VHH binders against Phosphatase IMPL1, chloroplastic (IMPL1). Designs and how they scored, part 27

Target 1, 311 residues: Phosphatase IMPL1, chloroplastic (IMPL1), of Arabidopsis thaliana (Mouse-ear cress) (q94f00)
Amino acid sequence: VLSEVSDQTRYPRIGAKTTGTISPAHLLEVVELAAKTGAEVVMEAVNKPRNITYKGLSDLVTDTDKASEAAILEVVKKNFSDHLILGEEGGIIGDSSSDYLWCIDPLDGTTNFAHGYPSFAVSVGVLYRGNPAAASVVEFVGGPMCWNTRTFSATAGGGALCNGQKIHVSKTDAVERALLITGFGYEHDDAWSTNMELFKEFTDVSRGVRRLGAAAVDMCHVALGIAESYWEYRLKPWDMAAGVLIVEEAGGAVTRMDGGKFSVFDRSVLVSNGVLHPKLLERIAPATENLKSKGIDFSLWFKPEDYHTEL
Short names: E, the ipSAE of ESMFold2; O, the ipSAE of OpenDDE; V2, 0.75 times the mean of E and O plus 0.25 times the DockQ between their complexes.

## First folded at step 14 (VHH; framework vhh_8h63_2)

Design z3 (from y5 with A60E; at its last look DockQ between E and O 0.78; V2 from the best seeds 0.00; counts 0 for: pae E 2.7 > 2)
Fold by ESMFold2, look of step 14:
Structure z3 (fold): chain B 311 residues (1-311), chain A 118 residues (1-118)
Amino acid sequence: as target 1 above (311 residues)
Amino acid sequence: ELQLVESGGGLVQAGGSLTVSCAASGFTVSDNAMGWSRQAPGKERELVAYIWSGGSTYYEDTVKGRFTISRDNAKNTLYLQMNSLKPEDTAMYYCARGPFKRGWPDYWGQGTQVTVSG
């Protein structure tokens, strides 16, 4: 819708200009099938016992992750034998001359999955020349005794959907009325400490900051309009490729946490409903610039060396 | 028991070469993503090289072309071949098991010291 596009033009679009030689409908069909097929593997595992040894729990997570990735890869390879793939577990596969790069997170929210806490997903994004072209995230909801899923999807220029219905970011125009989301990595470094300060400060001025534990889910909640923003340092391409397009196509804004133009290979992300983006950056961008002044590198990460981009 | 043991560190002249290794037990190196990170005095730990289970690799720009990550599946051992060493490469080098999942604990060794004198 045009009103959503107007909000997005305040910040550079991050989605591809086109889906290339593959039609939007065809690319969407395959990305959605890939994510759903991975999610079928994860769904089989959601009811397996968790009150077991740590080794047994770690094996369940690892086995589920690998099986989901394998299922997703089979769908992609069957439909596009020459496309390049970056999988979280298996790595880089396929033809580096391809304009298409599939970024696959077969199980986003690993700790939540291990505990049976209902905030995890399968996330599949496909880039065209470095920019997101199509995306699907299958979110697990409900929890023990009532597991279910819902499917988010988007194509560049085609809008965002949840279970086939168009979705839009919220219209909330004050941080004081916003529900915000962030996340933290395992390493307690300067970026982690900075984000703890951001967490504290935004908790004081908003309706709350959630720390849910699955980046793709958090971004889909912004796209759905039930949260206003999400930010995090040091995510990897497979964590972000799908969610960022879904937010943008729902009318939201996407940048680095320093306010610069976002690439899927960057090491920071801020997504929001758009209206709040400048207000959030007033605090977030200076904090990020301070980290950069200390020599912390937020530039490209995990980009396949020979993959051609327009970045 | 899961264990990662690094070895092969030492003192080397600028421009020289050194190989560090990481013997793994309790899991199969080739079934997992593996990485080398380093921590220089007064600096934060940084990933320098990574190898996915499928065998593809990633290098940080500061070491690309000079360092090579590899594995010997028969010996269940990870290696980092470091060539054209610079004083800036002086650091404690850590072997780690990935995938470096957000929110899921990684396994690190105790490290091996590499000191490059210029």
Scores: ipSAE 0.569, ipTM 0.823, lowest interface PAE 2.3, mean pLDDT 90
Fold by OpenDDE, look of step 15:
Structure z3 (fold): chain B 311 residues (1-311), chain A 118 residues (1-118)
Amino acid sequence: as target 1 above (311 residues)
Amino acid sequence: ELQLVESGGGLVQAGGSLTVSCAASGFTVSDNAMGWSRQAPGKERELVAYIWSGGSTYYEDTVKGRFTISRDNAKNTLYLQMNSLKPEDTAMYYCARGPFKRGWPDYWGQGTQVTVSG
């Protein structure tokens, strides 16, 4: 369904309208602490030698993921023992009766991490009844011998911050002046092929399309205004929950790739600086609709059973 | 060397049951998220079920209530119990190591064929 995509204000807000009984400030505090704590774990691992076998490297990635997630979980559980958690590694933990769902990617950009290539991130978002309420992404920047971090955070309605400073999406209003970002899954299926075509088309008409390999980072770059858009198929809730809020609170737009209202449980996402959103959808939406017409599933996925949502 | 080997596929009548297995080597199944996907003739590969390292599971709506994903840690094997099979469940079933991370390749087996006759 092609919705009206001419104005940023035309897209429904995805952020939570309320944070329930918990204050936004408290949620933000905990989400920042959680992400920071996870990032500290990753920082300890980032300087480990990479000259290891494939198995060894895989183990390093897995161990780092698990350790980061565990550290994040400890923070969340300490503060909110009754909240529901959806972690990339550990899965669903807690009571589904909770209005709060924490979506955790303890290490987004595992290939980059494995190679010591910037960037990757720790991504923590918390939903209230299915809508992002608070988010923090700790991006690892630099590289070997000069690793550093950059912290993004947002609350619904509270704006977006980078290292404590307010950030905003770019005002670029022409695709030909835009730097775009996309990602690819590993399956070379119709979605992959479609996105490859989009990649080709946008590469032709823009200043370039980056393939960076970390969804949370990519979205944060849009929020920071150094890129104008990011889109990808088949991301998981933990990949998107934090980044989409940060983009929206930075003044950007968030939709499905068909232009519809976005949920973190969707199988497609398009974020942009808002101004370019309609132009991007002119190409992205038909391509996505074509996939749908072929019977490719775009229904919600990875939503915990019985988790109450107001989507 | 990491390897996944699927087995247990076969021909079954509609309404019947079948269990497919995935034997893993080179890594521990219980320490990883694992999933089953399937690919029917002329269709795209689709996720069927997913199990996190913590033991929680996810199922696509098409198989909810009928399929059960599980694992035997001692055997380092992943299973998919399929009940109330339908002709539309006919597919090559693939096992994969998760959590289907972007930028980090999943490992896939060769698949096992499940055919459900009407």
Scores: ipSAE 0.733, ipTM 0.875, lowest interface PAE 0.7, mean pLDDT 92
ESMFold2 (binder alone), look of step 14: mean pLDDT 83; pTM 0.828
OpenDDE, look of step 14: ipSAE 0.688; ipTM 0.860
ESMFold2, look of step 15: ipSAE 0.517; ipTM 0.804
ESMFold2 (binder alone), look of step 15: mean pLDDT 83; pTM 0.833

Design z4 (from y5 with G98A; at its last look DockQ between E and O 0.74; V2 from the best seeds 0.00; counts 0 for: pae E 4.7 > 2)
Fold by ESMFold2, look of step 14:
Structure z4 (fold): chain B 311 residues (1-311), chain A 118 residues (1-118)
Amino acid sequence: as target 1 above (311 residues)
Amino acid sequence: ELQLVESGGGLVQAGGSLTVSCAASGFTVSDNAMGWSRQAPGKERELVAYIWSGGSTYYADTVKGRFTISRDNAKNTLYLQMNSLKPEDTAMYYCARAPFKRGWPDYWGQGTQVTVSG
């Protein structure tokens, strides 16, 4: 709708217009606590041995994921007993009549976690009637012998913070001076192949493209202003719900990769510092339209049945 | 060791029904998110149905209302009941643990072929 946007080159905001009956400050407090509590579980696990069998490593990842999710769930249920939850492992829990949906990724970047490579996070986003209302991401940094965290957070309309300090996207206004980020799934399908071509093309026209391996971290780096953009196909609601709000509240732009208005239930995302968004879309949107013309499905997915939205 | 063994595939006439099974060993089905995917000739693998550890389910739009995912925790077995089958359902069907995980795939089965003739 153009009436929510005063300039046609600007992109519609994706954050909720209100947090409903729960104040932004209260929702922020709980979302931060939930993410930090999950991160405590993950922090304990980063000290465990990795020179073990493949089954033992797979179990460590799975057990950490489940324990982090359980810790996050307890915080949410203690504070909001009737809210709906979509967790990566546990699935849909709670009352589908709730306006609030918590999208939880208890361990984003599982391969990095398994290797001890310091790019993974706990990501918790809360939607109000389908739109992000509050978010927190706890990023793991440093690596072996030097593990630490930093906490990103945002409320719709309240700005974005890192460790309590207000953050903003970069002001870089040319792609040739931009540091970009993307990601790839393990399924080598048409979307994957298309993104490989985008990766090749953008490495030639920018300061570089990173493939770091954790979507929530990548979006937080855009919000911090240390990278200019991130894009990826086929992410799930729990991968995106928190990071997209943090980017938007840091002054960035959020769309689908075809340039359309983003929903957490979409199958593609492009975030950027805003000024670069149209230039990035000049290449990314046609590539995405080509996938759609081949019949690749970009319809909404993983929305809980009967969860009412304003989408 | 971790193992998933699919069975129950075969030839079925359009409009018919078929149930495929997945016997799991090395882990407990009820403690994990589990799913069925399929790959038709010349098509990409697609997620068909999923059941989270808490028992909630998800179905692709192409099969909703026709397919039912379930599990028998005593037998440690996952099922996919397929009704009102169409030629478009012809595919190799794969059982998987946690097929939603990005960056840590956990597919262990070899698949079972379902062929729907019309």
Scores: ipSAE 0.329, ipTM 0.696, lowest interface PAE 4.7, mean pLDDT 89
Fold by OpenDDE, look of step 14:
Structure z4 (fold): chain B 311 residues (1-311), chain A 118 residues (1-118)
Amino acid sequence: as target 1 above (311 residues)
Amino acid sequence: ELQLVESGGGLVQAGGSLTVSCAASGFTVSDNAMGWSRQAPGKERELVAYIWSGGSTYYADTVKGRFTISRDNAKNTLYLQMNSLKPEDTAMYYCARAPFKRGWPDYWGQGTQVTVSG
């Protein structure tokens, strides 16, 4: 695993400066347990036969998502009954007066899961007043007949871990030597088109651009140092909350795709090993600004009403 | 097997109200995240309102305070109550199951046209 320290003077940190009244260790413990518990549910489902019908696959995905989220929620509520939760499946649960917001993706990479393709994860992050405080991502690796998991975790200011070992972003300082990652939604709109152009351009100038299909996994790969960057439009808080903290704590940089300060409620994200971040923004930022000029909405979204933030 | 059918669209004057419906078959609406999106001529499709399986809701800023997404479990139907309609609300309105799943196409209806005259 390669290591690199991001230029923190250039890009503001997105991690929480404090975890409030709850210790970072306790938050980490619970977030890891929550992600693990969800992952156990997913592991039980990963080897189930895949129905060839759309409904069959959809049901399997939906059932697994819901069961995973329920398991995660149980852990969170058992430990922190008063915390606010934003789950991909279940939605907003709890009181918005809480400083803590859990962002949960019980199964990131549902398409991959549905096909048995090895690139999906359980992603659990907790925010303190809008800033990521702790995170855990359980990545499923291997594939049929050899499924395994890899666990990423981080606390703000505490570094990033993979399977309990400290990880760091790569030191790659040239785009032409970089392996990049991006993602696409299924809506073929202006953002999709713009990202397709970026995909094409970066494919031309880098060692390649992967489209893996799971934002949490993609970010963790950057944190692990096996990829140099990941970017995507229109991700949701539950897609990004854990991964962005893990990247930052691994020494990487996190911004919006216009280069601005990132919030999990933003509609764009760029993460990198830090060193390449300026070079990536040379192309990504203008493209993003062009979308803005066309009137595409980049306002914050999916922020729970009345949830207090220090963004 | 799976189907979404929108209805209730029509012509309404600015300031008026309209409710569009989305009847689902082949799956249970209450067990899924559902959403309304709209597409105006020459514009991209945009999310209007979203309801999670847990019942919490999300609204685009453009419709917040004016639109209400709801569901009738007994009828397996999704609704969008639209109040204080504006000409800018003119669009084809689509309902969808799990519209935010990346890489996994959500299930869309055929849409219902809402036209707001100034």
Scores: ipSAE 0.674, ipTM 0.860, lowest interface PAE 0.8, mean pLDDT 92
ESMFold2 (binder alone), look of step 14: mean pLDDT 82; pTM 0.820

Design z5 (from y1 with Y100F; at its last look DockQ between E and O 0.83; V2 from the best seeds 0.00; counts 0 for: pae E 3.9 > 2)
Fold by OpenDDE, look of step 14:
Structure z5 (fold): chain B 311 residues (1-311), chain A 118 residues (1-118)
Amino acid sequence: as target 1 above (311 residues)
Amino acid sequence: ELQLVESGGGLVQAGGSLTVSCAASGFTVSDNAMGWSRQAPGKERELVAYIWSGGSTYYADTVKGRFTISRDNAKNTLYLQMNSLKPEDTAMYYCARGPFKSGWPDYWGQGTQVTVSG
């Protein structure tokens, strides 16, 4: 069993200090059930033929997204009817006066899903006053003719689990021995270009940089200890809420890409095994600051109106 | 085939109002998340407003309280009502089908130019 390697003295924790009136165990139970329920919907669709028209494929993705989210929402609403929800497809549902905000990505990695390529997931996280309190990610693994799932889950302060077993980030302390992960949006703008440069640079100095295509999966791989870091610009709260908690609870570090304290409403994220975090920031932070100096917006976004946070 | 066509742009005086439209074909606007982005000269494209399929909305801080994103299901059209316009709002305005997901291409229109004179 690997010990936690997170630098708690250098980087503030992002997980909720409390889960309020609801027990961590109960939150965990519901997030796991919600993610599982969504994943069942995705599993039913994963084996459908892909040799269809462009429109047909697009529809398959969209329909699967919507159906998965609907299934997840049903679970959440059944258990917590007064909680606020931020879903990728359905948007904001509920009362903003709630301390609890569910961030839901019903199908992270839609391109991979569309092609039958592994590395997509259902991601469900719940925030308490803006800080992740519980999370579950169901990763789809294998591929055609051998699809399976791997379930990650965490509660703030409760550790991270994979298939019910405790997981930990790696102890790799050298970038040259690290496997790194990053992601790209489709807009080829300054942020994209900057990240491409980081991709090139880290490819040169590490054992490699993967571009897998699903943020939740990428973070879970860091939490599992099979990768040392993941970073990306302009992710949405539903992309990050679950994964960042799972990484932190696995002993990893979570920050903005400028090294600042992370919120799920930020437009950049860097997660790592903790040990490598300073070394990664030596390159990533200046690049990010350069973008800021050019006037690129890094303000909080997609925070529901009037949702109270203690960030 | 899927297509978005923006319209309604033009020259408007500061403090004025303008509504831009985005007519969609090949898909249903109300069944999808939609958004407006804008690109000013020498600046990057930025998300201005977003509407989920469920009808909830998001606005950039720069336009919050001034802009309103909406849709007409019967016309399969997305709208952006812009009030209290400022010279800083001058940009090419684009509509797109969401959710603006990493690695998954969104559909964009050709844009409509909005110019606000000071």
Scores: ipSAE 0.579, ipTM 0.823, lowest interface PAE 1.0, mean pLDDT 92
Fold by ESMFold2, look of step 14:
Structure z5 (fold): chain B 311 residues (1-311), chain A 118 residues (1-118)
Amino acid sequence: as target 1 above (311 residues)
Amino acid sequence: ELQLVESGGGLVQAGGSLTVSCAASGFTVSDNAMGWSRQAPGKERELVAYIWSGGSTYYADTVKGRFTISRDNAKNTLYLQMNSLKPEDTAMYYCARGPFKSGWPDYWGQGTQVTVSG
């Protein structure tokens, strides 16, 4: 029987080849500080009342999101005054000639946050010339009466960590033994319908498909080895930039859902433990090609116009 | 109550111009990321233009250089100025409040029809 060792090199790496003039250690320090500072803002809000009007709950989410983004932005600007920033709410700030682009999701999993359901995060990734160079995700765990966090981090070529300890994707080599994760946007278009069919089909074959509600958390769970794969259509750069590097640095594979080389400006992502990646693509890639044939646009989006990339 | 109401659609000759508007109530437009999408008959809804709360913008390649997204805080209104219109721009135009986060639904208006004849 042949060895079943994972072969991540089968898919192009998505992480940066260098961190440029800023050392990996320095970039990691700042990305972790930024994510943790945003998470402190979110932590202040986790016990605020949720049994309130819908407008009051919507305002809580919006206020927390904006305050977290502002806190993250202050850390980045203080350390790198000329870096380019793409924030989910505030938009594009900084010098478009910069090689560095910070992709900030100040609150990933907002419905979960609104309900106090313990699966949401702060996600901060920094790209060097279009490729992820460093990342941190601060995940909220425990839930009401037990709120806590754990911090995922990575640098390109430096491996992935959770709370300072090295982490690895799982070694599961059969879909029948895999725990899978996906997500759905609220627009019920053809991509949504296709993913409902993928969800059903993979539920029939695997040990289950979770729909947990926070993309950065889902990717970190793959990196931690407690789930085998995550896929989703139509995520934005701030949803993906940190998580994809963390998966890759934990030994996983990252592609578009058509199997092509991933960039954070793409409209689909498949991450996995690597060994399962070809098997997952056997079903997922044809479904994605079918969407393209129907005219669904998978071209890059939300890339700042003058930001220079090596993509 | 949160509401978005599009208006200003109509019939325009190819090469002409039109402005569509989106009046918002229940929240402040300039405090939020906002976007315009369009849907032609039998086609999927497609993002056309986006403006972040900080004022930066994004445009789909098919409209870049021809369309301008803007907002007027005094009127709490989002605009899409459409110049050099083509028959391919014919669609129902919808405004929405972003961000389009997983797990928190956006608000959509009922749309306004733009028809470009050639």
Scores: ipSAE 0.391, ipTM 0.741, lowest interface PAE 3.9, mean pLDDT 89
ESMFold2 (binder alone), look of step 14: mean pLDDT 82; pTM 0.823

## First folded at step 15 (VHH; framework vhh_8h63_2)

Design aa1 (from z3 with F100Y; at its last fold request DockQ between E and O 0.72; V2 from the best seeds 0.00; counts 0 for: pae E 2.3 > 2)
Fold by ESMFold2, fold request of step 16:
Structure aa1 (fold): chain B 311 residues (1-311), chain A 118 residues (1-118)
Amino acid sequence: as target 1 above (311 residues)
Amino acid sequence: ELQLVESGGGLVQAGGSLTVSCAASGFTVSDNAMGWSRQAPGKERELVAYIWSGGSTYYEDTVKGRFTISRDNAKNTLYLQMNSLKPEDTAMYYCARGPYKRGWPDYWGQGTQVTVSG
């Protein structure tokens, strides 16, 4: 990966220093197969009717989510029978003594999927002792009458790829020329209100802020260089594990929204093309510190008990 | 169609125990990730406990070791057993299906009040 700025010392790298006893190539092969296999399940569902009862649509989303997760789990267990898995739906499965934790989001962007809006993905990240070691995201694009996918992947130290081609973050060096992305949860709490103010402010000073609806997709767009940054509060490990590695391996920067060293188990994330990261933090970090001063909890969450980490 | 009904709240003395329940209809509790959250006066709603469809659990640090989430598949009911209660546990307690599932709306019950005195 070619970078205008080395991120090694400015923002601590978040990817694993090694893939352990499993080679990067082998881990990449399995993580890609897992994500693609889940995506095959999702692809079979993209053209099913959406003009149905709310319960019928909720069942379609839930059934697709569970079937995608089951397909992904089958690939992981077949290749690594003793690895630990954290799935969005099924939870914690496997051996807690494993150094490897698979963080699986079988359908990122479920509202978009429910509406047929073309921004959702399957996201599979593998941690080695708590740090992302390999990742794949299969993004759905095009929309009704034109559905297609593209596959993002990365290994720690191995760079980022989209459909087998090396990708890099953008070189945009001014916020006023940047396309930014954020997301919001449904709960209108203090973090939500704070991010609405950040959204308002950044929309005024950039080329725009998108709210696309799928965290893994948003991070892959930063890695691809078509957007400059993405941030969000209160994402879970399965939302973030793959995307953050893909951004970092594309030459980007990854931190918490307070600027601190990111962990997959944190409750905030800021990714960017790197060059803009300090400028974005000038506004985002104080807003996040203000939330912490009000007692909003940003401690780690959803980390499996007894899973050993070197965070 | 989908319904969650919390019950079992009340007034309890500090150090005491209380179990709150969430009866579900329109879906199977054991096939879904389920959670308990709470909202204390003047504070935001916070997760307290979570149980995945596979039966694994997660607890926030403030309740770990004191609270137990469980389910009864025959009754299609989610429980939160709360032991060693503190005044700081005073809150409205909410049951939800997939309360942290990104993008698809959570479904919350109306809540049950737990008040811990003294």
Scores: ipSAE 0.588, ipTM 0.826, lowest interface PAE 2.3, mean pLDDT 90
Fold by OpenDDE, look of step 15:
Order: structure tokens, then C-alpha cells, then sequence
Structure aa1 (fold): chain B 311 residues (1-311), chain A 118 residues (1-118)
């Protein structure tokens, strides 16, 4: 069953309707500080030599991930000791009775980081009962000899910012004029093959499809209006929690790739400038439904046990 | 340089138990998120269980309450204890470093076959 394809105003909002007992401003402050703190750790590592063995490079990535996450956790725990945390590296920390779940990707785009190739990011989002409430993504831009950062942030209902300036998705209303983004996992399965076909199709009908390698960055680029859409299968909550809020608050649309209501615990995501969302779903939704018909699992995953959600 | 070697697979009757192991070399299991996936005949590979470096675990609903993922840091080995096995659990079981992880390649073993007879 395909979800109704409509414009961005017709899709359910994914952002939290409330932030509970904590003010949106306070959540935003802490999420920004957390992401910044993690980014400082990454910045220290970004200039380390890359001409090392595979194992050495792998270790560098792992060490940087862990150190960044640890730094982020310190900030979160200092401010909200009772909140639940879901980190890419460290996993689940805290009491599942909390309404707040922090989703942390301490280094999104590890391949890019490993090669010194832009871009990668630190991504921190906080959910209130399963819905994104606040988010910050620190994107690393430039490259060797000229690394810099760009900071995205958002609160539910508060709009999206880049370096403190209000940002908005593009108004591009034709796929033929759109720059699109997608990502791939490393498992060459049916989902991979399906997305490869989508990549091919959209490459044919758009100005191009980028494969950048960092979900948080890709979503932020949509929010910034320099790309019109991003989609990918099998992302984890920490990959998506921040980026999807930033896109929505920038005026974009967020759904599953079958057009259904999105949760950060879903196994597919489609974000766009909203205007193009229906057109994109004309291709993406049937392809996704086909995977479902083959028995590919699209149920919620990586949701902490007993974590209460209002999805 | 990196290697994962699964073992412990075999034939077991429905309702039985089996533990599969994954010996890692070239990296530290406890420093990485690890997971077990399985692939049944004619089906796609699917995640079964996941363990973060922090020690927390995740299980797919199909195995929740029956399977336990764990690790021995001293042996640098990952385990999957499978209880109350069902015929539908029949599959090649694969160990992976960061299965389905973005931004950095997954690393997989060769797999170990688990067959559950009805």
C-alpha cells in the first residue's frame, strides 16, 4: 500500500510538538554545545597523517569516533544526567524511562574523514518521546590545508539555522533542474541494487545525483537549499535524528521512502525541498514497495527497549 | 590484515540450542560495534543482533528473547547464543564489524552454517 503522495504541507510533521519540561532554548543550547565539543575533537584529528596502513587508518577512525562521542556524552550528561543516549559507538546509555533520547553520530562520513575528503560531520539530535526536538550538525568543509566548519541547528517549530543565519530549502519545482543526493551502504543486496537503479534513473532525469557519503551533511545541504533531495536505505537513528529536523525546519519534507510517516527508527528516509517530494516518490515509493513485497524488513529498528514514543 | 572467522555452526533439532563464535584478528572486538547477520536460502541477509562498544545490545524482533549476543574481550571473540531454535532460523550466520555501518566498510567473516531440523 502506497502512502498518499502530496506536497510538503500534506506530510505529517516529524518534529516534536513539545519539548516537555525542558525549554526548546535550553535543549538547543546543549545540543549545539555537544556537537561543537565533538567537532573540536574531530578537528584535532583531521590533520593527522593519512598515509598509514589500513589498520592504522581504521584505528584513527575508531579512536576519533570514540573520543568525539565521549566528549559529546560529557556535555549531555553534565546538563541532563537522566536522559537516555543512543550513540553510534557507545550504544545505549541511561534510563529508558526518560522521555528524552539523544541520538549521536560523533563522526558521520568516516570514509571521507579517513581520506581527508570533504565532507563529514558531527551530528547530535535529541528526541522527545521519539520525535526530534532539537538538533545540531557540525559539518567539516574544505579539505587538507584549509579545514573549516559549518554549523547547522534547529528546534522543532523554531526554524533552521546555519552559522546562526536562517536557512531554507530551495524552491526548485522541477526534477530536471534539481541536484539530488543519495547514499549507499556497503552490503550489495536488493536494497543496494534498488537504490542503484534509482540512482541511475534520477541521474538521467535530473541535473545529477551526488553520492557524498555523510547522511547528516547530505540532509543539511538540502536544508541549505543547495540540493533538492536526499534519500537512503538502512540508516540508523543517530544518522538521521538531527538532519531530518533541520530539513523540516528549513521548510522541507521528510518521509519514509514509501511515502509513509517517518520515524528516526525507520529503515528508509526521503528528504526534499517539499515541492519535489511527490515527484520523487513516484519513482522511489514503488521501488521501496517492491522491496517490501520481497520480504525485506522495513520495521522500526534500533529503538531502545522500553523507550516511550509517540510516533 | 583484518579477519573474522566464524565457527560453531551445525545441525540442531528444533527447540535446541547452539552457540556460534566469531574470532577476530587485526582489531579489538570490544572497541567496535559488532553484529551477527544471517542469510537463509533464497532470502536476503538480515541483521540478527548487534552489540555496541559500550556493551549494550540490540536484537531483531524475530530473535528477541531467544538469542544473546556477547563477547569475550580476552579472546577477542564475539558470540551468539541461540536458544529455542526454529526451522526458520536455518541460515548462514555471519559475523561483522559494524554491520550496515555507514561511512566505513563493514567487515564480514565467511559465515557458519546453522541448520535447524523440524
Amino acid sequence: as target 1 above (311 residues)
Amino acid sequence: ELQLVESGGGLVQAGGSLTVSCAASGFTVSDNAMGWSRQAPGKERELVAYIWSGGSTYYEDTVKGRFTISRDNAKNTLYLQMNSLKPEDTAMYYCARGPYKRGWPDYWGQGTQVTVSG
Scores: ipSAE 0.825, ipTM 0.914, lowest interface PAE 0.6, mean pLDDT 93
ESMFold2, look of step 15: ipSAE 0.527; ipTM 0.799
ESMFold2 (binder alone), look of step 15: mean pLDDT 83; pTM 0.833
ESMFold2, fold request of step 16: ipSAE 0.490, 0.523; ipTM 0.788, 0.802
ESMFold2 (binder alone), fold request of step 16: mean pLDDT 83, 83, 83; pTM 0.830, 0.833, 0.835
OpenDDE, fold request of step 16: ipSAE 0.824, 0.800, 0.792; ipTM 0.911, 0.903, 0.902

